# Ledger of designs, part 12: VH-VL binders against Peroxisomal protein 2

Target 1, 213 residues: Peroxisomal protein 2, of Schizosaccharomyces pombe (o74758)
Amino acid sequence: MTHNTMLQRFNGLLEPTHLYIVSVVAYSACNRPDKISGIAKEAMEHVGPSIYPKLREALVKSSPLVGFPRTINSLREMTTNIPPPFPDEFARAADADIDTGKRGKIYFEKTYGKVTQRVLRSMQSSSLDLANIALDYAYGKVLSFNEVVSPLETSLMIIAALVPQDVNPQLRGHLKGALNHGATKEQVMSARNIALEISKECGIQFKGDIETL
Below, E stands for the ipSAE of ESMFold2; O stands for the ipSAE of OpenDDE; V2 stands for 0.75 times the mean of E and O plus 0.25 times the DockQ between their complexes.

## First folded at step 4 (VH-VL)

Design m4 (from r4 with heavy chain K59D E101W Y102G G103E Y105A Y108I; framework fv_recaticimab)
Fold by ESMFold2-Fast, scan of step 4:
Structure m4 (fold): chain C 213 residues (1-213), chain A 119 residues (1-119), chain B 112 residues (1-112)
Amino acid sequence: as target 1 above (213 residues)
Amino acid sequence: QVQLVQSGAEVKKPGASVKVSCKASGYTFTSYYMHWVRQAPGQGLEWMGYINPSGGSTDYHQNFKDRVTMTRDTSISTAYMELSRLRSDDTAVYYCARDLWGEDAFDIWGQGTTVTVSS
Amino acid sequence: DIVMSQSPSSLSASVGDRVTITCKSSQSVLYSSNNKNYLAWYQQKPGKSPKLLIYWASTRESGVPDRFSGSGSGTDFTLTISSLQPEDFATYYCQQYYSTPTFGQGTKLEIK
């Protein structure tokens, strides 16, 4: 229901900060930017103003998975309807002298573990350019940047971004990857189940069963 | 109660094909890779390959790539392994086994299907 | 493929004995990025399918008695049964899952 809080709806599944990160990204992935500001207001009321930059960063980090148009619309709704409690920072300016490609490769390797070479070769066999863009841009510049949103929080965000898209092969890798970044099995399954319930609310039709741990 | 139940024993002549089934129950079939491992009489375990039941993608060991086909039917939660151009040295017990969280280790095994190839 | 070698091929023991089985890999199965050893141990009783005992070299599978323990890192691994029980007479296999899965040749544990 539209008048229920996210905390009431998903009571006990995740701690509040993680719940709100998962929720805004799942709605964004469903192309429901109209839901974002209400969730962000609730998050600030329950967690405090420090959650605002984390929600903004989670949406930014979702952009390689969700796409720029949906991400821009979600960020616009949040920032237009809720005054930012702090000035925005170009946090990635810290990367000026960092080899982000190497950082992304390390993050990718930690995510996929021993199957890293197999996953990489599979992507390269389909498209060398896409594999390089995924590693250098998505993992290197975006997902491996951990100054605002932690690797664990990033893993939960990725799950929330992938569930609504009905992409089981990628989702499987990132359910496992979240464990490699310190998430518990319970946290991973909660993030997946929250995103699934949001997807159902948004009318997403799935071809079959959704991946699980 | 997670279970893998395999089809019954087969006796085949050299040059024939055999198709073994593996029916899963007690878990979400599409969420775990399904592997096939065989064991010749008095020998150790030999990995043959796997199928991802979700998308149907497969990965076969080099020794079997020319002769093995792995498929699945999600409507009945069943995986299949077909081995063609059988030789006497294909005589073995064939197991299906559930993947341990994507790691290529095996937490749940079928009971095995004995395939005997003799002239 | 990574070659797995077990020793001994067979051993005889009595109930209550401490038993050690060794497994060596032709190259390291330690993945430095996550600091995990990609090694498992299985138990197989005659006419039955293998049963997972240990994964990540030292983590016991749910329901496996604490008398079973795994140790080692890199290329050298051991499975120890601290106080052998009658139901433990079986063949034991190590398996690496660092690359394409391969198994040791097995160690048959027999009643003395």
Scores: ipSAE 0.000, ipTM 0.465, lowest interface PAE 11.5, mean pLDDT 89

Design m5 (framework fv_recaticimab)
Fold by ESMFold2-Fast, scan of step 4:
Structure m5 (fold): chain C 213 residues (1-213), chain A 119 residues (1-119), chain B 112 residues (1-112)
Amino acid sequence: as target 1 above (213 residues)
Amino acid sequence: QVQLVQSGAEVKKPGASVKVSCKASGYTFTGYYMHWVRQAPGQGLEWMGYINPNSGGTDYHQNFKDRVTMTRDTSISTAYMELSRLRSDDTAVYYCARDYWGEDAFDIWGQGTTVTVSS
Amino acid sequence: DIVMSQSPSSLSASVGDRVTITCKSSQSVLYDSNNENYLAWYQQKPGKSPKLLIYWASTRESGVPDRFSGSGSGTDFTLTISSLQPEDFATYYCQQYYDTWTFGQGTKLEIK
């Protein structure tokens, strides 16, 4: 009987900070909030207490993709089982004088690159309101905020959020998008493979093969 | 096995409409865009447009925008292409082909549907 | 529209020959952010659907024989058949998928 740490289990695939971000978000997306506190505790032991606000922020940033109920349960597990090392604060108060809609549009364009207009038209043809909510709220207020979690870390988090949901069209865009935000091919494939292994552990059944680069 | 199977040959008069079907099997129909490409006798390939079967969203080439309509029925994994106000120069083989999410090459093609427009 | 031009329009060759077909785009199909060329090659035999041979300019589709190779970047692309086989006599098309989808006019490969 041995306990495998996340670092031992996924040895060499990602640097520790990135591994822990990917891991907590993947378990949250799998609706396994009970895994979160153990991973966060391991992360603090190996990286230091400064990782705690990054894990909290990664879960918050996953909410437009994972959904509020799963995100709330994951955050509750982390915050109630591990005393926060720093006082909580409203980090997005920094956005008071920022045009977050414009920031979100820039982030979206950088993420999708050459296919930006196709993705936008596809969303708009399905629902103009959903397209506006996605750009103004998900991309504008949430995903493009980078003071706590970097754009590269955000990209790895998005991959971890999408893999368990079996949504290949969106996953494909964000695998390519991660490269546009500075991730290497190795980092992208590692995040995808870590999330896939976690998904299989959690009993997620896929309709077909999961996207790769 | 992944395959696209199209409806049979059509003969139409000028001014009529034609609706071609493309039935997908062996993969998740909503996971791939469906494109329509035509080829006039002895000529090259001409892209007409696509449909995203998941959303129903479409994008048509400017040359066809005012007379083509692409639809799908997810319950039977079938895409449709309707071309109206047919002219003799619409005589062609019409193909459906899939690509992954609008950014990849066309890896699977239907067998083609011959549409003949003549008096 | 990005215009795709193939050369030659037709050629005659013998089994065992090395065949080269070129494709030029009116503007670059290289996407700088991912360093990928949005260029594909297709083979079409009379009365049959096109078959994907190569995508991303140089990646062979699964099941495509090693004698087929693609090269080039930006605006100039080449399809090479290193040792022509009887089943290779067909029409070959390049396609850009950088900005919408445009095909070259085709290159007909005929028995000499």
Scores: ipSAE 0.016, ipTM 0.487, lowest interface PAE 7.9, mean pLDDT 89

Design m6 (framework fv_ersodetug)
Fold by ESMFold2-Fast, scan of step 4:
Structure m6 (fold): chain C 213 residues (1-213), chain A 119 residues (1-119), chain B 112 residues (1-112)
Amino acid sequence: as target 1 above (213 residues)
Amino acid sequence: EVQLVETGGGVVQPGRSLRLSCAASGFTFSSYGMHWVRQAPGKGLEWYAVISYDGSNKYYADSVKGRFTISRDNSKNTLYLQMNSLRAEDTAVYYCARDLWGEDAFDIWGQGTTVTVSS
Amino acid sequence: DVVMTQSPLSLSVTLGQPASISCRSSQSLVYSDGDTYLNWFQQRPGQSPRRLLYEVSNRDSGVPDRFSGSGSGTDFTLKISRVEADDVGVYYCMQGTEWPYTFGQGTKLEIK
């Protein structure tokens, strides 16, 4: 922001790169695409132009959780108001010879650890097709692709995407999952608290308490 | 009906090999981790090997590590245990059991197959 | 390895009376996710083991409510509120928190 930076607002809670990833995804999940360009500009000024592709990728990775309409609007806002410092590329072209379904299952298992098969069984009991789509598309094609945004950064992004949606069962799994991908308890709680504060600013009403570690 | 049936046991001399099989039916075998647990005559239960739902992860008790190999064939709904360099101490009833990889462990057990290593 | 110690090793109970079995672990069984992976099994004479309880206190389907589990950290208890004839057998606690998984020595329950 022009008057108050995100770094000033959330001082010391996350490293700048992580803060900006969490912030753009949280506002996108709140359907506030109008906030994205100011954050991206601040991010480039403080971290450097290399953060731009990471913010774009974080938004792309949020799409199975946030939905395509909000993701498209957030990406459009960012790219229209802040010109990309580097040409965009189809990064997932690297997956041409990769079994992404297998990669997704490995990533899913690392995320959920000991409760992996319970989560899988629960999804399959509700819908076999949705379970397969979640593993093959969300985890396989999208979330397990780590060439631009790391597993740790992906975990913080997922927390930011889920908090504004008031979906405690999924949030619980991904708070613990972030630890499995190398996040510290402090990083996990900071991402959760930043996303919660952004959600309150955006007028999100919660039915009850938000999950914690 | 959910069922696990172990086969392949018998009487063998020390130093020889046996291969145990556990045939699964009545559930989606490829969704479960599988264990081998043994029980020596008059003794308690001892866990000794596990394999993940897709076969990518395996863990063994130190007493059998390097001698026993756990494997599975999801297309045949079958779990295997290759037992090499058998010792008198390996004499036991061998049970296969399913779990959700450490969560809800051992909710279904087979009937067991007896391995006797003559000494 | 995590050592699981049960007491008593044998127990004789009159039908309809309560029974209590203790299980102690050499280390805390609280996993990094905050859950406790302590399970109880029953083995009737000549039969395969049957799981009674998982994660300290959760009953398996078909297990009567007279079986209950309690405890935390390193000390756990299996209680049978009123013993029935079909309860004769050996009871085992098991930890699933650390590899290798380990069982207690077993407690033999006999009817007087």
Scores: ipSAE 0.014, ipTM 0.503, lowest interface PAE 8.5, mean pLDDT 88

Design m8 (framework fv_telazorlimab)
Fold by ESMFold2-Fast, scan of step 4:
Structure m8 (fold): chain C 213 residues (1-213), chain A 120 residues (1-120), chain B 106 residues (1-106)
Amino acid sequence: as target 1 above (213 residues)
Amino acid sequence: QVTLKESGPALVKPTQTLTLTCSFSGFSLSTSGVGVGWIRQPPGKALEWIAHIYWDDDKYYNTALKTRLTISKDTSKNQVVLTMTNMDPVDTATYYCARDLWGEDAFDIWGQGTLVTVSS
Amino acid sequence: EIVLTQSPATLSLSPGERATLSCRASSSVSYMHWYQQKPGQAPRPWIYDASNRATGIPARFSGSGSGTDYTLTISSLEPEDFAVYYCQQYSSYPLTFGQGTKVEIK
């Protein structure tokens, strides 16, 4: 039998705000937008309406990893079926005078630590343009923006986005990177295990074992 | 008890293709973050990095040697194979394979090396 | 490619003396490693990432440096320390080694 609520299903693994962030992003990464509105409704009932902007932001921040089509469909399901409790705002307008490229590089370096140059070289060896887009757009504009979702919450979201995609090299970096952004080993493993369980529910087939700490 | 061992011909004629196999135990190239590299050392000279391959089949080659090199892995056999075409007497060297750890960015355990002499 | 220049080529010292080995990169590097090699043997990892001793390496060995200038120091030479030491950068491809510094008995 399926569990009635996300809280019942994953009791004690993460505090509720983190659980709901991980859950909506994992289902979005699985291309199950139909699951998003029920989770958002449960989240608002248990955490309060302040969770809504965080879930929206987590989905937005997942877009460089999950892709725009899945992210658009997940956001559409959420906003259409659960009316926003607050008007939406262009939160990244706050970045008007910020060097987001530099902020992204700092965030990237903190995530990867001593292997930063190796990860960068790997991307650059395949495509200089992709490496620059990743640093300037994904890390600079999107992932390093922390006004709505914290670096710790962003790290848990990234894990949830990567697990369903069966991309162990990137997952390995971000499991360890989450520790660099203040997550505990327990939080990291819980986010990974929740996303793995959701992936299995959604029929994701993995080629081998999923990366662990 | 991690071990690596190089195997291949001790003598190669000019213009022939060299094939070297690195056989290892105590780790797997299915393990995330693990790779194997090849380094050579001509007699009395410095170490020269040749190529490496990672668990995800990501491959890197020495730019000067790139057109002559192929690196591949057989994860089920715990082997990495290096192929180098058009051998020349200047390629005479001891060839080493070594484990490359993503988190360490270093060659932490090396094989004994195998001397390859290129002569007619 | 990044060229690594080691100096001096040869250090002739007596046991108990301090050895200082230099490695200079042609451009800034983030990861510099050191290896020890004795005749007829494979190189052994010695210092990782400028300053971290490999497992089992005696405390008398220390590494330091950043950017283009790196140093390996042996505070008091023991007989087993006489060997060739190579630096290696892991910051850009192709990976490169220095030409080595031979530490020999005076």
Scores: ipSAE 0.006, ipTM 0.469, lowest interface PAE 9.4, mean pLDDT 89

Design m9 (framework fv_telazorlimab)
Fold by ESMFold2-Fast, scan of step 4:
Structure m9 (fold): chain C 213 residues (1-213), chain A 120 residues (1-120), chain B 106 residues (1-106)
Amino acid sequence: as target 1 above (213 residues)
Amino acid sequence: QVTLKESGPALVKPTQTLTLTCSFSGFSLSTSGMGVGWIRQPPGKALEWIAHIYWDDDKYYNTALKTRLTISKDTSKNQVVLTMTNMDPVDTATYYCAHDYWGEDYFDYWGQGTLVTVSS
Amino acid sequence: EIVLTQSPATLSLSPGERATLSCRASSSVSYMHWYQQKPGQAPRPWIYDASNRATGIPARFSGSGSGTDYTLTISSLEPEDFAVYYCQQYSSYPLTFGQGTKVEIK
């Protein structure tokens, strides 16, 4: 498209694949599933049909952060309006012989680096069960799975999921964590700024300034 | 510029409760990532970390001292308060408050310190 | 708790000499910080995350190390460098400091 495309709106901020990942997740986090299909269509036109599984996976990976209801609605909107170009596959079947809990711990440690023990202890002090669920499910089964969406792409997706939710403590950790997964400072700030502009479009009201690097 | 200053009594009797206030400027504990810690140093001895509080009210205490310690913040006044119960002569020390930032994790700005002597 | 042992306790040196200060942790730490303290003053951040100089710290200071072994080196001592240096781990709570190394004029 040539008018009000995501690519034109956010020209030069991220490469197209990263822009589309950030965009679908940010709208999903804003509870605007109605925006998803138009972005997916544009993404397929500009990148090719291979982007479709990446957008679907990015939404799946956002589910521990955004929540199942918003994620289900976003995926439903995408698949109903833009039929998948390839049959869906259970990608995580690849995990059959993988210790996903260990993989999740490694991913968590890489994300938080020197503050790993502080973040873990903070979660444990609030709820041991939530800390275990976060490590074993969110990080282990979902976020550390890299077969479809890379660690860098996952980091940008996480930023897009957190910005609309006005959760600066978690956002701060993941802005720094994205650098640990190979993102440049420019990529991190672009993902943050794209998600912020989408949040403003969607009417999200913030309590104060949004975290930066 | 970030500045911190400790205030409280210079003399405390054994068994009494010590209350120290850290007053600061140049940052707010309403700002994500901001934290304030307390560190003490007995005369001629090493530094000992006591307690920490962050913008989200997350608190950490030295394990050996935790039953005696309370840390709290008054965000509107830019103050952090440390309370230590059942003071003993071995608690005689210069008490410092210091700033740290969640992702950077070193004490980058320190107060001048306040000497607290525990004596009968 | 992670115990940090600094060695030597005292270094007696002349201006122009090299100083090498050691900090050993009782278990592996991810990050180590160093502070300089002069008599009657608060500690000052000096080296953070093992090897990064804090703002304004002269290039003659360098930090290195990983795991359990960390070193602070002063390539050529200046008069203002005579002070006590403390290492501190920020890898786990409780936060702990070493006992300090005093760098004093011979």
Scores: ipSAE 0.006, ipTM 0.475, lowest interface PAE 9.8, mean pLDDT 89

Design p3 (from c8 with heavy chain E99D Y102F G105D, light chain S31D; framework fv_cosibelimab; at its last look DockQ between E and O 0.86; V2 from the best seeds 0.00; counts 0 for: pae E 5.6 > 2)
Fold by ESMFold2-Fast, scan of step 4:
Structure p3 (fold): chain C 213 residues (1-213), chain A 121 residues (1-121), chain B 112 residues (1-112)
Amino acid sequence: as target 1 above (213 residues)
Amino acid sequence: EVQLVQSGAEVKKPGSSVKVSCKASGGTFSSYAISWVRQAPGQGLEWMGVIIPIFGTANYAQKFQGRVTITADESTSTAYMELSSLRSEDTAVYYCARDEYFGSDSYFDYWGQGTLVTVSS
Amino acid sequence: NFMLTQPHSVSESPGKTVTISCTRSSGSIADNYVQWYQQRPGSAPTTVIYEDNQRPSGVPDRFSGSIDSSSNSASLTISGLKTEDEADYYCQSYDSSNHEWVFGGGTKLTVL
């Protein structure tokens, strides 16, 4: 039914804050920015206005994975239809005295554990510049910043961003990586299944089966 | 179920080349690397190299560098291992194995049935 | 480069427990995951243990893996030995410095 809330649709799969983070990022990754404002309104009604900056930050953190155009459109839809309940702040100004490249490398190493060097080498084998951009920009500047959205929440967001894109190698790494960042197996599988259901609703066609733990 | 099916046995002359195929079924071919391992009669397992289809790149064991070429055709879900300048000591069973190279875990989860390559004059 | 050293052979009676060691010559055994493969004569290897101590679906819980950093070794333990366990067993780990897979020399298990 088209009038079901996200909480009713995905009852019991994730706690509300995590469900809303996963949902907005999954729709953004599906290029359905038109869905974002309705979900954000529901989130504010059920969780309270403090959820708004978390949803904004989750979308920002998805940008290296989803891409700037889809992220911009999703943020625009959210901010145009729901005035922010609090003034926006440049949260990453806190990074002024932080070696974000080193922070990103540590975050990457925590994500992949013992296979870190093998994953890094595989990325470097196709492009040294892309590997460096991934570590310095995606992990360093964006994903390893944890003041608004936690590492656990970031892991669930990454799963939601990757499922609609049909990128099983990266998805597999981040399903396991989420456990390394404190997610439970149940939380990881719920985030994956919610994103898969949203992807199917949005008409995403997959080449094969989607990765699981 | 996931299955790796290799081409049939080959008999080759010294100095020639052999190309062995490994066709994957079940699962997503492009999501996994394919490693090649050989085993001479009565000997242990020896890793030769890996193809990483998602990056279009291959890495080889130093011992085989310059003689081995590993490729993949995603459209047919098939990996190939070509070994050149064959010698009698290259007589071995050659295995392909599915290799998790880009994930948080890393091991050979499925193996092909093996292809016997005999090098004799 | 490092080597993985296994005993050439091990023998035990049916129903008993056997342990096969795999010792890393340089660097820590804990730096990389250790896998164990079973190979029966005329057959391709199959995975019995991955990531130090995990069992693939379908592998009996009689098979277990462990790591001992003090001896720089991994071990495969098989309890309740059956005749069908007769095989060569190979350990494997990744050399991240040289970007190569390394296999142990193999251990022939005989159940008599």
Scores: ipSAE 0.403, ipTM 0.753, lowest interface PAE 4.0, mean pLDDT 90
Fold by ESMFold2, look of step 5:
Structure p3 (fold): chain C 213 residues (1-213), chain A 121 residues (1-121), chain B 112 residues (1-112)
Amino acid sequence: as target 1 above (213 residues)
Amino acid sequence: EVQLVQSGAEVKKPGSSVKVSCKASGGTFSSYAISWVRQAPGQGLEWMGVIIPIFGTANYAQKFQGRVTITADESTSTAYMELSSLRSEDTAVYYCARDEYFGSDSYFDYWGQGTLVTVSS
Amino acid sequence: NFMLTQPHSVSESPGKTVTISCTRSSGSIADNYVQWYQQRPGSAPTTVIYEDNQRPSGVPDRFSGSIDSSSNSASLTISGLKTEDEADYYCQSYDSSNHEWVFGGGTKLTVL
C-alpha cells in the first residue's frame, strides 16, 4: 500500500502542524508551488481550518530565505485554490510601536548563542551592508515576529527552507539554533530528513552530504 | 570519512619562507573553515589563523599578522599556510584543523598529521 | 585578550579519577564554549570534549567536562583512569573580542 498523504508518508516523525509547516516551505523552496494547495487541504482536514493562517505565515516568514518570487507563487497557489477560512490581516501592524531591530538582535543571539559574534563577523566580512540588512530586515522584521508561528515552529521552517538550497554553513547554525528555541533533537532531525526527502523528490542535486545535528 | 593530509617536512634557513599544504577529503570543503596551529618542540599549542574558503577571507592571530598568509583553493580542496621571515623560534610542527567557524559548532573536530618545519642555519 | 591556565602536570593511579582545571584570566569562562583536546606523544591532538561538556562519538563516557562560573574555570574529569589516558591535555576557548582561538598551556597526565 502507498503512503500518499504527507501524514501517511512521514508517519509519526513530527506532530501534524509541524509536518505541514515543514512540507509547504520545503516544496516552496524547491519551486513546486503546484504541491502547496494539496498539502494545505490535507492540513485543514487533519488539524482544522486554524492551520491555514499558520501555513500562510510560515511561507511569509520563509521569504528572506526562499526569495519573494517562489514565495509569491506558493501563496498565490494556496489562495486561489482554497477559500481562505479567515480574513487576511496585517499581523505585524503592532510592530510600528516596538524596536524590531532590538527584537531581531535578541532572536539572532538566541539562535547562535555563544557563537553569535563569529557568525556576525563572517557576514560583516562579506558585506557590512548585507549584514545590516539581514539583521534589521530578515531577523528584525520577519523571523523574530512570533505571534502566529512560534520560535520553535520558525526554526523548523528555516530548516525546511535551507535544506533544498544546499547551504550547509547556514543550515548547520540553524540545526543547533532550533534546540535553543525549544525543539528536541528528534524534531530537528525529522524536519531535516523530511525536507531532504522532499528535495530528492523534486530533483534537487546536492554537492555533498547535507548537515546533520 | 573526513581526512586532512599535509605536505611533508621542511628544512629552511633563517629569513626564508615556508608554505605548508593541507588537502581535505570527505565531507564538503565549503562547509567549514581551516585553522592552523603550531607546536614548538616540547611546548603547547598556538593558534595562528583561519581561512573560510567560501568567503576567501582569512583572520590571523595578532602575533603572526604580517608574517603569515593563509589561502584556500576550493577546486582542489586544499588550504595553504605560508610563514615568511623565518627564525629559529619558528621551528615547530604545524597542524591544520577543521574549524566549524560558520555554524553553531565551535571546535577543531579533525586534525592533519602535522608538518615539521625546522629552521636552521 | 585572556589566558587559560592549566596545571603543568597531574598524576593518578589506574582506576582512580583525575580532574584537570582550566582557569580564564579575564572575562567570564561562560562567555564562550570550552573544548578539551588529548594529544599522545608523536600524534596530532584529538577532541575529547566540545561545547563545555559534549563528547564526540567514540570518546568513552568516563570523560566529562564542566564549567564553574564562580571560580571562572572549566574542568576535564577522567574517571576509571586507564594507562591509555596518559597524554597531554589542552583546553581551548574563543576570544570574541579579538577573534582568536586561545589554548591553555597544557597538562601532562601521568597514569602510574
Scores: ipSAE 0.180, ipTM 0.682, lowest interface PAE 5.6, mean pLDDT 90
Fold by OpenDDE, look of step 5:
Structure p3 (fold): chain C 213 residues (1-213), chain A 121 residues (1-121), chain B 112 residues (1-112)
Amino acid sequence: as target 1 above (213 residues)
Amino acid sequence: EVQLVQSGAEVKKPGSSVKVSCKASGGTFSSYAISWVRQAPGQGLEWMGVIIPIFGTANYAQKFQGRVTITADESTSTAYMELSSLRSEDTAVYYCARDEYFGSDSYFDYWGQGTLVTVSS
Amino acid sequence: NFMLTQPHSVSESPGKTVTISCTRSSGSIADNYVQWYQQRPGSAPTTVIYEDNQRPSGVPDRFSGSIDSSSNSASLTISGLKTEDEADYYCQSYDSSNHEWVFGGGTKLTVL
């Protein structure tokens, strides 16, 4: 499906900026960096140059979920083929002066709401180290940073990152988590369905049905 | 439709062990948890423990620690609950229930039909 | 650790409204979701309310759930009571302190 077709299909359900964020992260998750520059170019033409830092940050934010190697390749392809309209900067410079662990915890609790402790217990049961790293690094240093990509956009991006990986246990939590960050059901389902469409395009094989709201 | 089908009724002597099975069908197995709940005659519901099949590890109510073992076989989509050192007080209907656990919908959405375990001399 | 306390029994006539309370002994009732299960004689429990006030598919809108932080209790309300509503009802919540599911003692609802 072309992005024009997707824009038409999800018109009124998902705004163009969010559609492009979801798309680049979904393709990155599918290990298709070759698709990123074209989407970014289209996004800049449609939305304007201001979308570029959001796409970049969305890919950065996806790295704990998608993995650093795929994210690096996606960013390399994007920055190599599209001259950035703005200079690259260390957006998280101010994080040096705050407790990012606390920020991450707050973000985590917002995401999972009343089931926060259950979810945390689940992660801890598999690995205390992983649970700690996830909370301090993934949520603390990466996902809870909201200066460029908002919590709502981050939630949609997370869905886009998870769908191609066929990880329903995690996806289920983040589908509803997105609602907790202000996304509508339509936005959540749109992000999911776009990611699913891209996954199929990329030849992803699913074990079964993909989780839904 | 998701269904949980449990093994048949058991009659056991005090001091023996019982193992009840719960087979899931009509949905995913590894993406959820299976909880075990019992109900003595004329009494209320009592949670015993939960298994996360994908992790292979279980958590138990403190009351049953050391006496209950919950396991799961992903290949057959079956969970098991084994209770040892049986007492007359263990006479109850034992239920398995699907537990979301990983998700935000934190409730038992599907239940087995129950397995009566009678402990008598 | 906490307990959930329910009345042993409630009764009401058809067409009327009945409310079953579930009081948490410690901590806040709002800290964790409350579920309600219906159990008819000789049958397994079925979910009638989850996440405080959500209804599963197939559960009529006569069933509703609420949380009252001031009394530290949850309530199941059944309006337009029908004979088929006669059953035992159990509230449930998760105890984060010991990671156990906690059930109320159950309430027998009799439709007069």
Scores: ipSAE 0.436, ipTM 0.819, lowest interface PAE 1.7, mean pLDDT 93
ESMFold2 (binder alone), look of step 5: mean pLDDT 90; pTM 0.924

